# VH-VL binders against p14714r889to1111, part 36

Target 1, 223 residues: p14714r889to1111
Amino acid sequence: YLRHEVKDPEKAISFLQDLLHSSGLSEDQKRLLRTSVLCREQLAKVISDSDIEGIEEGYVELDCSEFGLQESLEAVVKQVMELSIERKVQISCDYPQEVSSMRLYGDNLRLQQILSETLLSSIRFTPALRGLCVSFKVIARIEAIGKRMKRVELEFRIIHPAPGLPEDLVREMFQPLRKGTSREGLGLHITQKLVKLMERGTLRYLRESEMSAFVILTEFPLI
Below, E stands for the ipSAE of ESMFold2; O stands for the ipSAE of OpenDDE; V2 stands for 0.75 times the mean of E and O plus 0.25 times the DockQ between their complexes.

## First folded at step 16 (VH-VL; framework fv_ontamalimab)

Design u4 (at its last look DockQ between E and O 0.72; V2 from the best seeds 0.00; counts 0 for: pae E 3.6 > 2)
Fold by ESMFold2, look of step 16:
Structure u4 (fold): chain C 223 residues (1-223), chain A 118 residues (1-118), chain B 112 residues (1-112)
Amino acid sequence: as target 1 above (223 residues)
Amino acid sequence: QVQLVQSGAEVKKPGASVKVSCKASGYTFTSYGIHWVRQAPGQGLEWMGWISPYSGNTNYAQKVQGRVTMTADTSTSTAYMDLRSLRSDDTAVYYCARGDYYRGMDVWGQGTTVTVSS
Amino acid sequence: DIVMTQTPLSLSVTPGQPASISCKSSQSLLHSDGNTYLYWYLQKPGQPPQLLIYYVSNRFSGVPDRFSGSGSGTDFTLKISRVEAEDVGIYYCMQGTHWPYTFGQGTKVEIK
């Protein structure tokens, strides 16, 4: 069902990359275009992952490279902006400069896919009411493993007003795929499986009296 | 102010059916499941089944499989449990309870006494 | 179906003394998502059941801290550090890891 979301993803990515290298653009214009390129690359990756059986069995190989966390987080927020506007739900971001300025080694596009899906779900199940927001927090813990390289454990919290997700979507996220799994449940299940592929990856969904939250832990080498 | 209010007591003959209602208020009905639990006189709790008002999906205990239908009406925030081909050992208090994946059954209705006798 | 076995089935306690209820499942209650869906309920005389403990050890809102839950795998325990008159009733453990959900047979707690 995702194949109809884009017509020509390779050409779109190539065009935007060419524009980034063009002469005369301001730094703000280049930042906007880089974010747009990252969004298009994520969409192309989603289409190429049509084999949900491979994801379920854990045969998907991560595509690791060096990336900047700030640009990744900005791309995630941009990817969910259309739904945020449509549903009149605001996104509040809370992560310090020292966290967002990190450069990491890992699968940037899978990280964006994970964060975008959890943000989209949070927005989808948040009523449009003045003063209600989805909160996106990032917490980092640096670990020195040996003398040559540092690693960072990142905790992503995506917090939305209670009650949050319907119960059966939470169940579908964590149970094996079956015939009759909803589209929303499938997306969340794939996300849960992708988190498990990441180093020390865990995903939890918390439901409290005032709010609910996705809590995602993963670890990256810090460049 | 989360509440589950159930329909009144029922007296039925063997072979008949009963439909118990459970009206929810004070929360988003489609966000939580509805469980049905019964308790025969002087006995413990017996889980009967679950329904998602969001999707309509159900799961039933094997002892009542084939005789029970659970439904939910989102427009009235009311869940229903229909038990058919009643036997004398179906005499019990029937509870509905709100639940979620994490907390289980956190809010319970007041119970509906169903008596099956000739 | 998962069989939940409670011991003892009846318990008479002097006010102010501790009480302990064991619940054992026929299979591990550790879910593939890493959680253990083990619950404790109290049914006071003439009332519907009420939730005390969820996820093995988490007290539900308003439950006094004299109630505590522990355990893992197949073996679980509810402890009441100081039994009070208001604690009289029937205590049930329940598992939600496997369909269908199942209850223990209940433990009646009385004041002597």
Scores: ipSAE 0.390, ipTM 0.709, lowest interface PAE 3.6, mean pLDDT 84
Fold by OpenDDE, look of step 16:
Structure u4 (fold): chain C 223 residues (1-223), chain A 118 residues (1-118), chain B 112 residues (1-112)
Amino acid sequence: as target 1 above (223 residues)
Amino acid sequence: QVQLVQSGAEVKKPGASVKVSCKASGYTFTSYGIHWVRQAPGQGLEWMGWISPYSGNTNYAQKVQGRVTMTADTSTSTAYMDLRSLRSDDTAVYYCARGDYYRGMDVWGQGTTVTVSS
Amino acid sequence: DIVMTQTPLSLSVTPGQPASISCKSSQSLLHSDGNTYLYWYLQKPGQPPQLLIYYVSNRFSGVPDRFSGSGSGTDFTLKISRVEAEDVGIYYCMQGTHWPYTFGQGTKVEIK
């Protein structure tokens, strides 16, 4: 029911975005529009997920295409800006220009979903009263497979002040779903499962004395 | 400083109930779980159960299942362990401990002696 | 329930000498998240237990440095490089991989 109800508005948004694209926008406006398109597409994809069990069991196929990492990261950050502002938690992006300018082949929308969920959770459980900062780091390791083919291992590190996530959410993230799984836990659990679907994808959560961190590793063909 | 302070010693008759409190301080109460562990005189440690102050979710040992209720009051940062239908073999020192997903029980209360005698 | 078996149950050590305690689990303690959740606790006389060593990210961590842990799967070992008087007490291994959490029987360490 929800999928059907959301479909028409989503199509309308898409149509409007297309019109805007053809309306002679400034470069800044085009950038915003691209970001909005990515967000819409991500939304549509999430809504299309008919079976959470499928994700849980790993029977979801990735839709791979060429995408720009910079645009992806921008979409991720924009998705959490409202919460960031509300909670007065700053987001510090830390990655070199060469990383952001990469063009990759993979499922960008799933990547956005993973990164947005983990970043959102990090902000959510950062103490608001301290004016603390969440660090979003991206590390890239390029590997040459041949003369013409390159792959990049990406490490996404989302660092937030201790103590980080509640223990129960960490448990829910890595344990099988149950009736009592929280909404937040479900999101994190799905995120963990999605990461596993990605090539060489791993998700770890570190909990240290001063900081906590999501560490997401994955590999993409570099275009 | 992270600290767990438990309520005082209890003497109960068989069939009675006991409620032990564990007040947490020095950390974010909802970020960690609370475990309850008891130790009978001269015996080893026995895990009783776990509660998440964040969600209220619990997990109890089968041995005490049906007789134990663990609760957490986030407003006072206090965890409670209620044990009903007390028996002589429930005589023990009861400990609360802060639970970390990775680090285990890293902070312990001082213990509460519960004596069940006729 | 996972049964944790410690050996030996008692150990008398000369100060300055090393000590070793074994802990075996009835099932693998490898969690689906890739970690193994095995802990060592020390209960000194008249005190509550205290965390000694925990396993995180494929390594054992704890204090003091004289204590070290090793093992994987179902076999684990706690080692004390040089036993001191302050190390006297009962050592417990505990698994935290599966509900319910379970302790070993405890190993009493005394000084000769």
Scores: ipSAE 0.736, ipTM 0.883, lowest interface PAE 0.7, mean pLDDT 93
ESMFold2 (binder alone), look of step 16: mean pLDDT 94; pTM 0.950

Design u5 (at its last look DockQ between E and O 0.04; V2 from the best seeds 0.00; counts 0 for: placed apart)
Fold by OpenDDE, look of step 16:
Structure u5 (fold): chain C 223 residues (1-223), chain A 118 residues (1-118), chain B 112 residues (1-112)
Amino acid sequence: as target 1 above (223 residues)
Amino acid sequence: QVQLVQSGAEVKKPGASVKVSCKASGYTFTSYGIHWVRQAPGQGLEWMGWISPYSGNTNYAQKVQGRVTMTADTSTSTAYMDLRSLRSDDTAVYYCARGDYYRAMDVWGQGTTVTVSS
Amino acid sequence: DIVMTQTPLSLSVTPGQPASISCKSSQSLLHSDGNTYLYWYLQKPGQPPQLLIYEVSNRFSGVPDRFSGSGSGTDFTLKISRVEAEDVGIYYCMQGTHWPYTFGQGTKVEIK
């Protein structure tokens, strides 16, 4: 039911985005439009997920295509900006130019989903009154495979100040789904499962005395 | 402006139930939790419980455990506190307040007087 | 439950003079994350409580600098450097380190 109800509005948004694209936009406006398109596509993909069990069991296939990592990261940050502003938690993005210029082959929409969920969670559970910051770092290690092929190992590190995620949510993130799993836990759990679907994908949650961090590792063909 | 507006005063008989509402405005309702605190006449503040409108997660004080249910309607940005099996010692002003694990109660409702009398 | 004990329970202060309220917890309020979630609230007559201090020593937005909080572990203090008429009310300490949250008994501050 929900899928059908959101289909027409989604198509309308898509149509409007196409019109805007042809309306003589500035470069900045084009960038915003591209970001909005990525967000819309991500939304459509999530809505199309009819079987959470499939994700849980690892039967979901990734839809891979060429994408720019910079655009992906921008889409992720924009998704969490409202909450960031609302909670007065600053987001600090830290990644080198080489990362922002990368063209990769993979499922960008799932990557966006993973990163947005982890950032949202980090912001949500950051004490706001202290004016704290969530750090979003990307580390890239390029590996040459053969004469013509390159791959990049990406580490996404989302660092947020203590206390971090509640222990119950951390537990729900890594434990099998069961009756009573919280909404937040479900989201994190699905995120964890999605990461596992990616090439050499791993998700860890580190808790230290003063900070906590999501550490997401994955590998992509470098275009 | 951020504010919490609570429902009006209630007069109940012992054994009855009361449901107090707390409507939030001026901020994203799901971005913060809601605490409930009550104050008996001439007494101090007593924490009753907390709810996350985002997740629906709750935590109740043991004293009211089993008799209280906190809910949140995201469509109307309204939190509810339902207290059952009312006793005379439940007579108090009930406050809702914005806050969660990691944030102080920075915004309070105006309070709702609940009187339990036979 | 953590018991919060305030002293004194009442305080009458001459305007312009300092005031000090103590709050002691039955257990340490130091969280495993290194933070101490001790809060101070003021409830003025006929009004809901309002936040003064969060996490022991941080003034909430709009709170005058004459208010200060200090302490660690189980012993905490709220100080008013010079009490004004608008400071009249009941002050509460509250711990948010452990469930359930608990308040002190309150300290009534009046003007002489």
Scores: ipSAE 0.584, ipTM 0.853, lowest interface PAE 1.3, mean pLDDT 93
Fold by ESMFold2, look of step 16:
Structure u5 (fold): chain C 223 residues (1-223), chain A 118 residues (1-118), chain B 112 residues (1-112)
Amino acid sequence: as target 1 above (223 residues)
Amino acid sequence: QVQLVQSGAEVKKPGASVKVSCKASGYTFTSYGIHWVRQAPGQGLEWMGWISPYSGNTNYAQKVQGRVTMTADTSTSTAYMDLRSLRSDDTAVYYCARGDYYRAMDVWGQGTTVTVSS
Amino acid sequence: DIVMTQTPLSLSVTPGQPASISCKSSQSLLHSDGNTYLYWYLQKPGQPPQLLIYEVSNRFSGVPDRFSGSGSGTDFTLKISRVEAEDVGIYYCMQGTHWPYTFGQGTKVEIK
């Protein structure tokens, strides 16, 4: 029933992709359109994932394809920009071109969903003071498995000023869903379940004296 | 710097109630939970429950469920434990402790002695 | 409720010698998030408990490196490589994987 409310976003995405290939757009316009397509693909995934029970029990299948990491990271930052502006919190990205230029095989939209939720939470729980930043760092370790097979372990760090998330939200993220779970807690809980579906996926929330951080590990085949 | 300061000792009769306070300082009160742990004379530690000052959510040990109410006042950074229908076996030192998800109870109050005697 | 069983319940140690305390849980402490929430606390005479070890093996800030924790599943151990006079007190293991949190009975460590 929830799907009956959804207009067919896959037709809209297909139309935009066709426009991208057939139009006389500049390269900047094509990049903006690709980012818009990724955002709409994320919306389609969110709508199809309205069944929280399936995610909670781990029955969601990953939808793997080739994707560029740079476009994914840009889409994530754009998805949280409204809150960043509202709270006067800047987002500082710290990853080299060698990392962001990687092409990976995996579920791009679930990765974006994971990163957007953790980044949003980090911004929300950063004090509304001038000059405060959330740092978005990506670290890669490449492993060659054979002559033609490479994997990359990606570590995503989303770092924000202490004290960070309330302990109750960290608890809601990792504990079974209960009546009265907050909206923020539900989003974080879904996120940790999605991380567990990723290859060797782990999520921790660190609290230190000057900063707190989400630390997300996962692996992808490197194209 | 981080401190939890509890209210003073109490002497009560069976059937009465007691409300122990725990004032937090030196940290953001709503970012951590508050646990309550008691210790009867000469005995080990017994977890009583937990409250989130952020949300007001609680979890109580079954032995005290129905007799305990834990609250938090964010305007004064103070947590409270109200134990009703006191029995002689509620005689104990009652501790509050700051709760972190990974480090658990990392900072403890000094304890409040509650004596229940006829 | 998860029962935590400590062995021994009392331990007399010559200063400078090692000590070892066992803690067994009635069920696995492995949480669905992949972590094990097993803790060690020390209660020195006349003081509230203090955290020594969290998540099985991580020393809390300011805890000397002569304290170490190990174990998995249901079996856990706290070791003191060289017991000092200030280490006397009652040691408790605690689990935080499942509500309600539960403590072991305590192990009294004293100098002989």
Scores: ipSAE 0.624, ipTM 0.838, lowest interface PAE 1.8, mean pLDDT 85
ESMFold2 (binder alone), look of step 16: mean pLDDT 93; pTM 0.942

## First folded at step 17 (VH-VL; framework fv_ontamalimab)

Design w1 (at its last look DockQ between E and O 0.68; V2 from the best seeds 0.77)
Fold by ESMFold2, look of step 17:
Structure w1 (fold): chain C 223 residues (1-223), chain A 118 residues (1-118), chain B 112 residues (1-112)
Amino acid sequence: as target 1 above (223 residues)
Amino acid sequence: QVQLVQSGAEVKKPGASVKVSCKASGYTFTSYGIHWVRQAPGQGLEWMGWISPYSGNTNYAQKVQGRVTMTADTSTSTAYMDLRSLRSDDTAVYYCARSDYYRGMDVWGQGTTVTVSS
Amino acid sequence: DIVMTQTPLSLSVTPGQPASISCKSSQSLLHSEGNTYLYWYLQKPGQPPQLLIYEVSNRFSGVPDRFSGSGSGTDFTLKISRVEAEDVGIYYCMQGTHWPYTFGQGTKVEIK
């Protein structure tokens, strides 16, 4: 993650946002640029040392706004694309139009951070063999509260071939930070803490005979 | 076929050391932890420690801290438990077991009898 | 170290009858993440231990459904709805919530 801070991402993000406003782009081109901007913003958030301490202490505030789920999921896939190509691991996405077209209220960048870290770990621990895939699935259950209040429970499943993560990394994900925690373990631990900050957030890592999976549950107000 | 095959029985004198091996097969060795558990004759189970073959990280029971070293050789898929300064109450069957984070110790070796007597 | 206390330490059961084993911990086994890492193992005569139950109530693969685990916090129970001859052995609870892992003393189950 620190290697992605070579260029000033805030200046790059501002420049790209200006292009969105000043150009005669089609709606598809604007969506692509917004996805790219979201990817760069996510990278900028990852390196905050203050966020690491605040996340471990449990006092980081979520920065909530309205966002489109489709653009967020596309940004996550783009954030992991380089490793996917390097390891020759394909990403198979399964999120129906009615799910991906949802507009939600929540911390979009922290959601992307959670999803990209779990997806990166899944790619890293998939053997570099032809035809192996990481599956990225989203399942939604809509819940009405009153006539104007709707909430959606989202279940994210990031599935990869067995055997999956080493047991020690799963252990580092859930135990308190200590001197000697690996870089991969630190990233997973922070992710687990961020999921806990989300409404009804849970994270579980499942190991099965043919596959292993991250299962992330969270809830959002639906716009 | 997932298996843990341990080295054979040992007879030692007080003050000596013993090194028990645990060879894994049928699974990816670095994906699971390895625990060591011992059982004195007629007694219950006593946890001795854990090692990650992936990272080399260990955690040892306080009673054996300072006398035990657990290692893992990924090139041979073999875990080792080295217990030093043996005394008669170290006489036990020593088990290795692989572990998953949630399921715990799901596959066990057959056990290695270590007898410490003068 | 967390002390795990099993009761009874032995029991003799008529075939086909239920059995119940209690396991109490000296501290809560609820992990900060929300899981409870309590396990039950069976050691049959002449064999290494084998996993029966993990996370309080989940049966390991191949374990018959006559075995069930329950409990929370510091109090846990293993139940065998109908004891069979193959169930003979020593049952251990173990906690994996806190280092070091610790076992109960064992409960010897015999058929009358």
Scores: ipSAE 0.729, ipTM 0.881, lowest interface PAE 1.0, mean pLDDT 86
Fold by OpenDDE, look of step 18:
Structure w1 (fold): chain C 223 residues (1-223), chain A 118 residues (1-118), chain B 112 residues (1-112)
Amino acid sequence: as target 1 above (223 residues)
Amino acid sequence: QVQLVQSGAEVKKPGASVKVSCKASGYTFTSYGIHWVRQAPGQGLEWMGWISPYSGNTNYAQKVQGRVTMTADTSTSTAYMDLRSLRSDDTAVYYCARSDYYRGMDVWGQGTTVTVSS
Amino acid sequence: DIVMTQTPLSLSVTPGQPASISCKSSQSLLHSEGNTYLYWYLQKPGQPPQLLIYEVSNRFSGVPDRFSGSGSGTDFTLKISRVEAEDVGIYYCMQGTHWPYTFGQGTKVEIK
């Protein structure tokens, strides 16, 4: 029922975005619009997920297309800004210069989903103390796989201050789903499963005395 | 300093119930789990169950299933273990322990002696 | 339930000599995520258990380097390179990979 009810508003938003696109926007406005489109598309995709069990079992297929990594990361950061502001937790982004021009082939919407969930979780469980910061770091390693083909290994590090995620959420993230799995846990669990669907995808959660971190590794063809 | 302080010794009759408390300090209570482990006199360690103070989720050992209830009060950073229908073989030292997902039970309470005798 | 079997159940060691305790699980303790949740605890006389080793081979904070853990799958070992008087107690292995958590029988270590 909810899925059906959100379709019409989603289509309306899409239509309005198209109109705005044709209305003569400044470069900055175009950038914002693009980000909003990516968010809408991600929303639509998540809503269309009717089978969480399919994700759990790894039967979901990725929808791959060409995308810009910079735009993707911008969409991710924008998704968490409200929470960041509310909790007074700063986000520090650390991207290599190459990211600005990096074009990849893969499922960008799933990537956005993964990164936004982990970043949101990191912010959510960061103490609301003045000056605390969540670090969003991207490391790119380009590999030549042939004369004309390149791939990039991406490492996403989302570092947040101790104490980090509750034990139960970490457990829920890596353990089989239960009837009593929390909303947050379910999100993290699905995230972990989605990462596994990606090429050489791995998700780790590190907990140290002062800091904790999500570490996501994946690989994409570089266009 | 991370510390778990348990309630004092208990003497109970068969059929009665006992509630042991475990007060946590020195860390974020909801960030870690609490395990309960007991040890009968001269015996080994027996896992009883686990609770997440964050979610309230629990997992109990089958041996005590139906007789045990674990709870956590986040406002006081205190975990409780309620064991009902006590019998003589429930006589043991009961421990609470803080748990990390990776490190396991890394901090233990001092133990609470529960004696069940007619 | 996973059965944890320790060998030996008792060990008398001369100070300065090495000690070795084996722990075998009835099932693999390797979790799907790649971690192995095998722990070693020491319970000194009159005290609660204390964590020595976590995830097979990691020494907990404050644990002397004479303690080492190793193993994989279903076979694990705790080694003490040079046993000291303060090492007297009962050692327990525990698996935390599967519910319910289970302990070994314990190995009593005493000094000759």
Scores: ipSAE 0.885, ipTM 0.940, lowest interface PAE 0.5, mean pLDDT 94
ESMFold2 (binder alone), look of step 17: mean pLDDT 94; pTM 0.952
OpenDDE, look of step 17: ipSAE 0.742; ipTM 0.879
ESMFold2, look of step 18: ipSAE 0.711; ipTM 0.874
ESMFold2 (binder alone), look of step 18: mean pLDDT 94; pTM 0.954

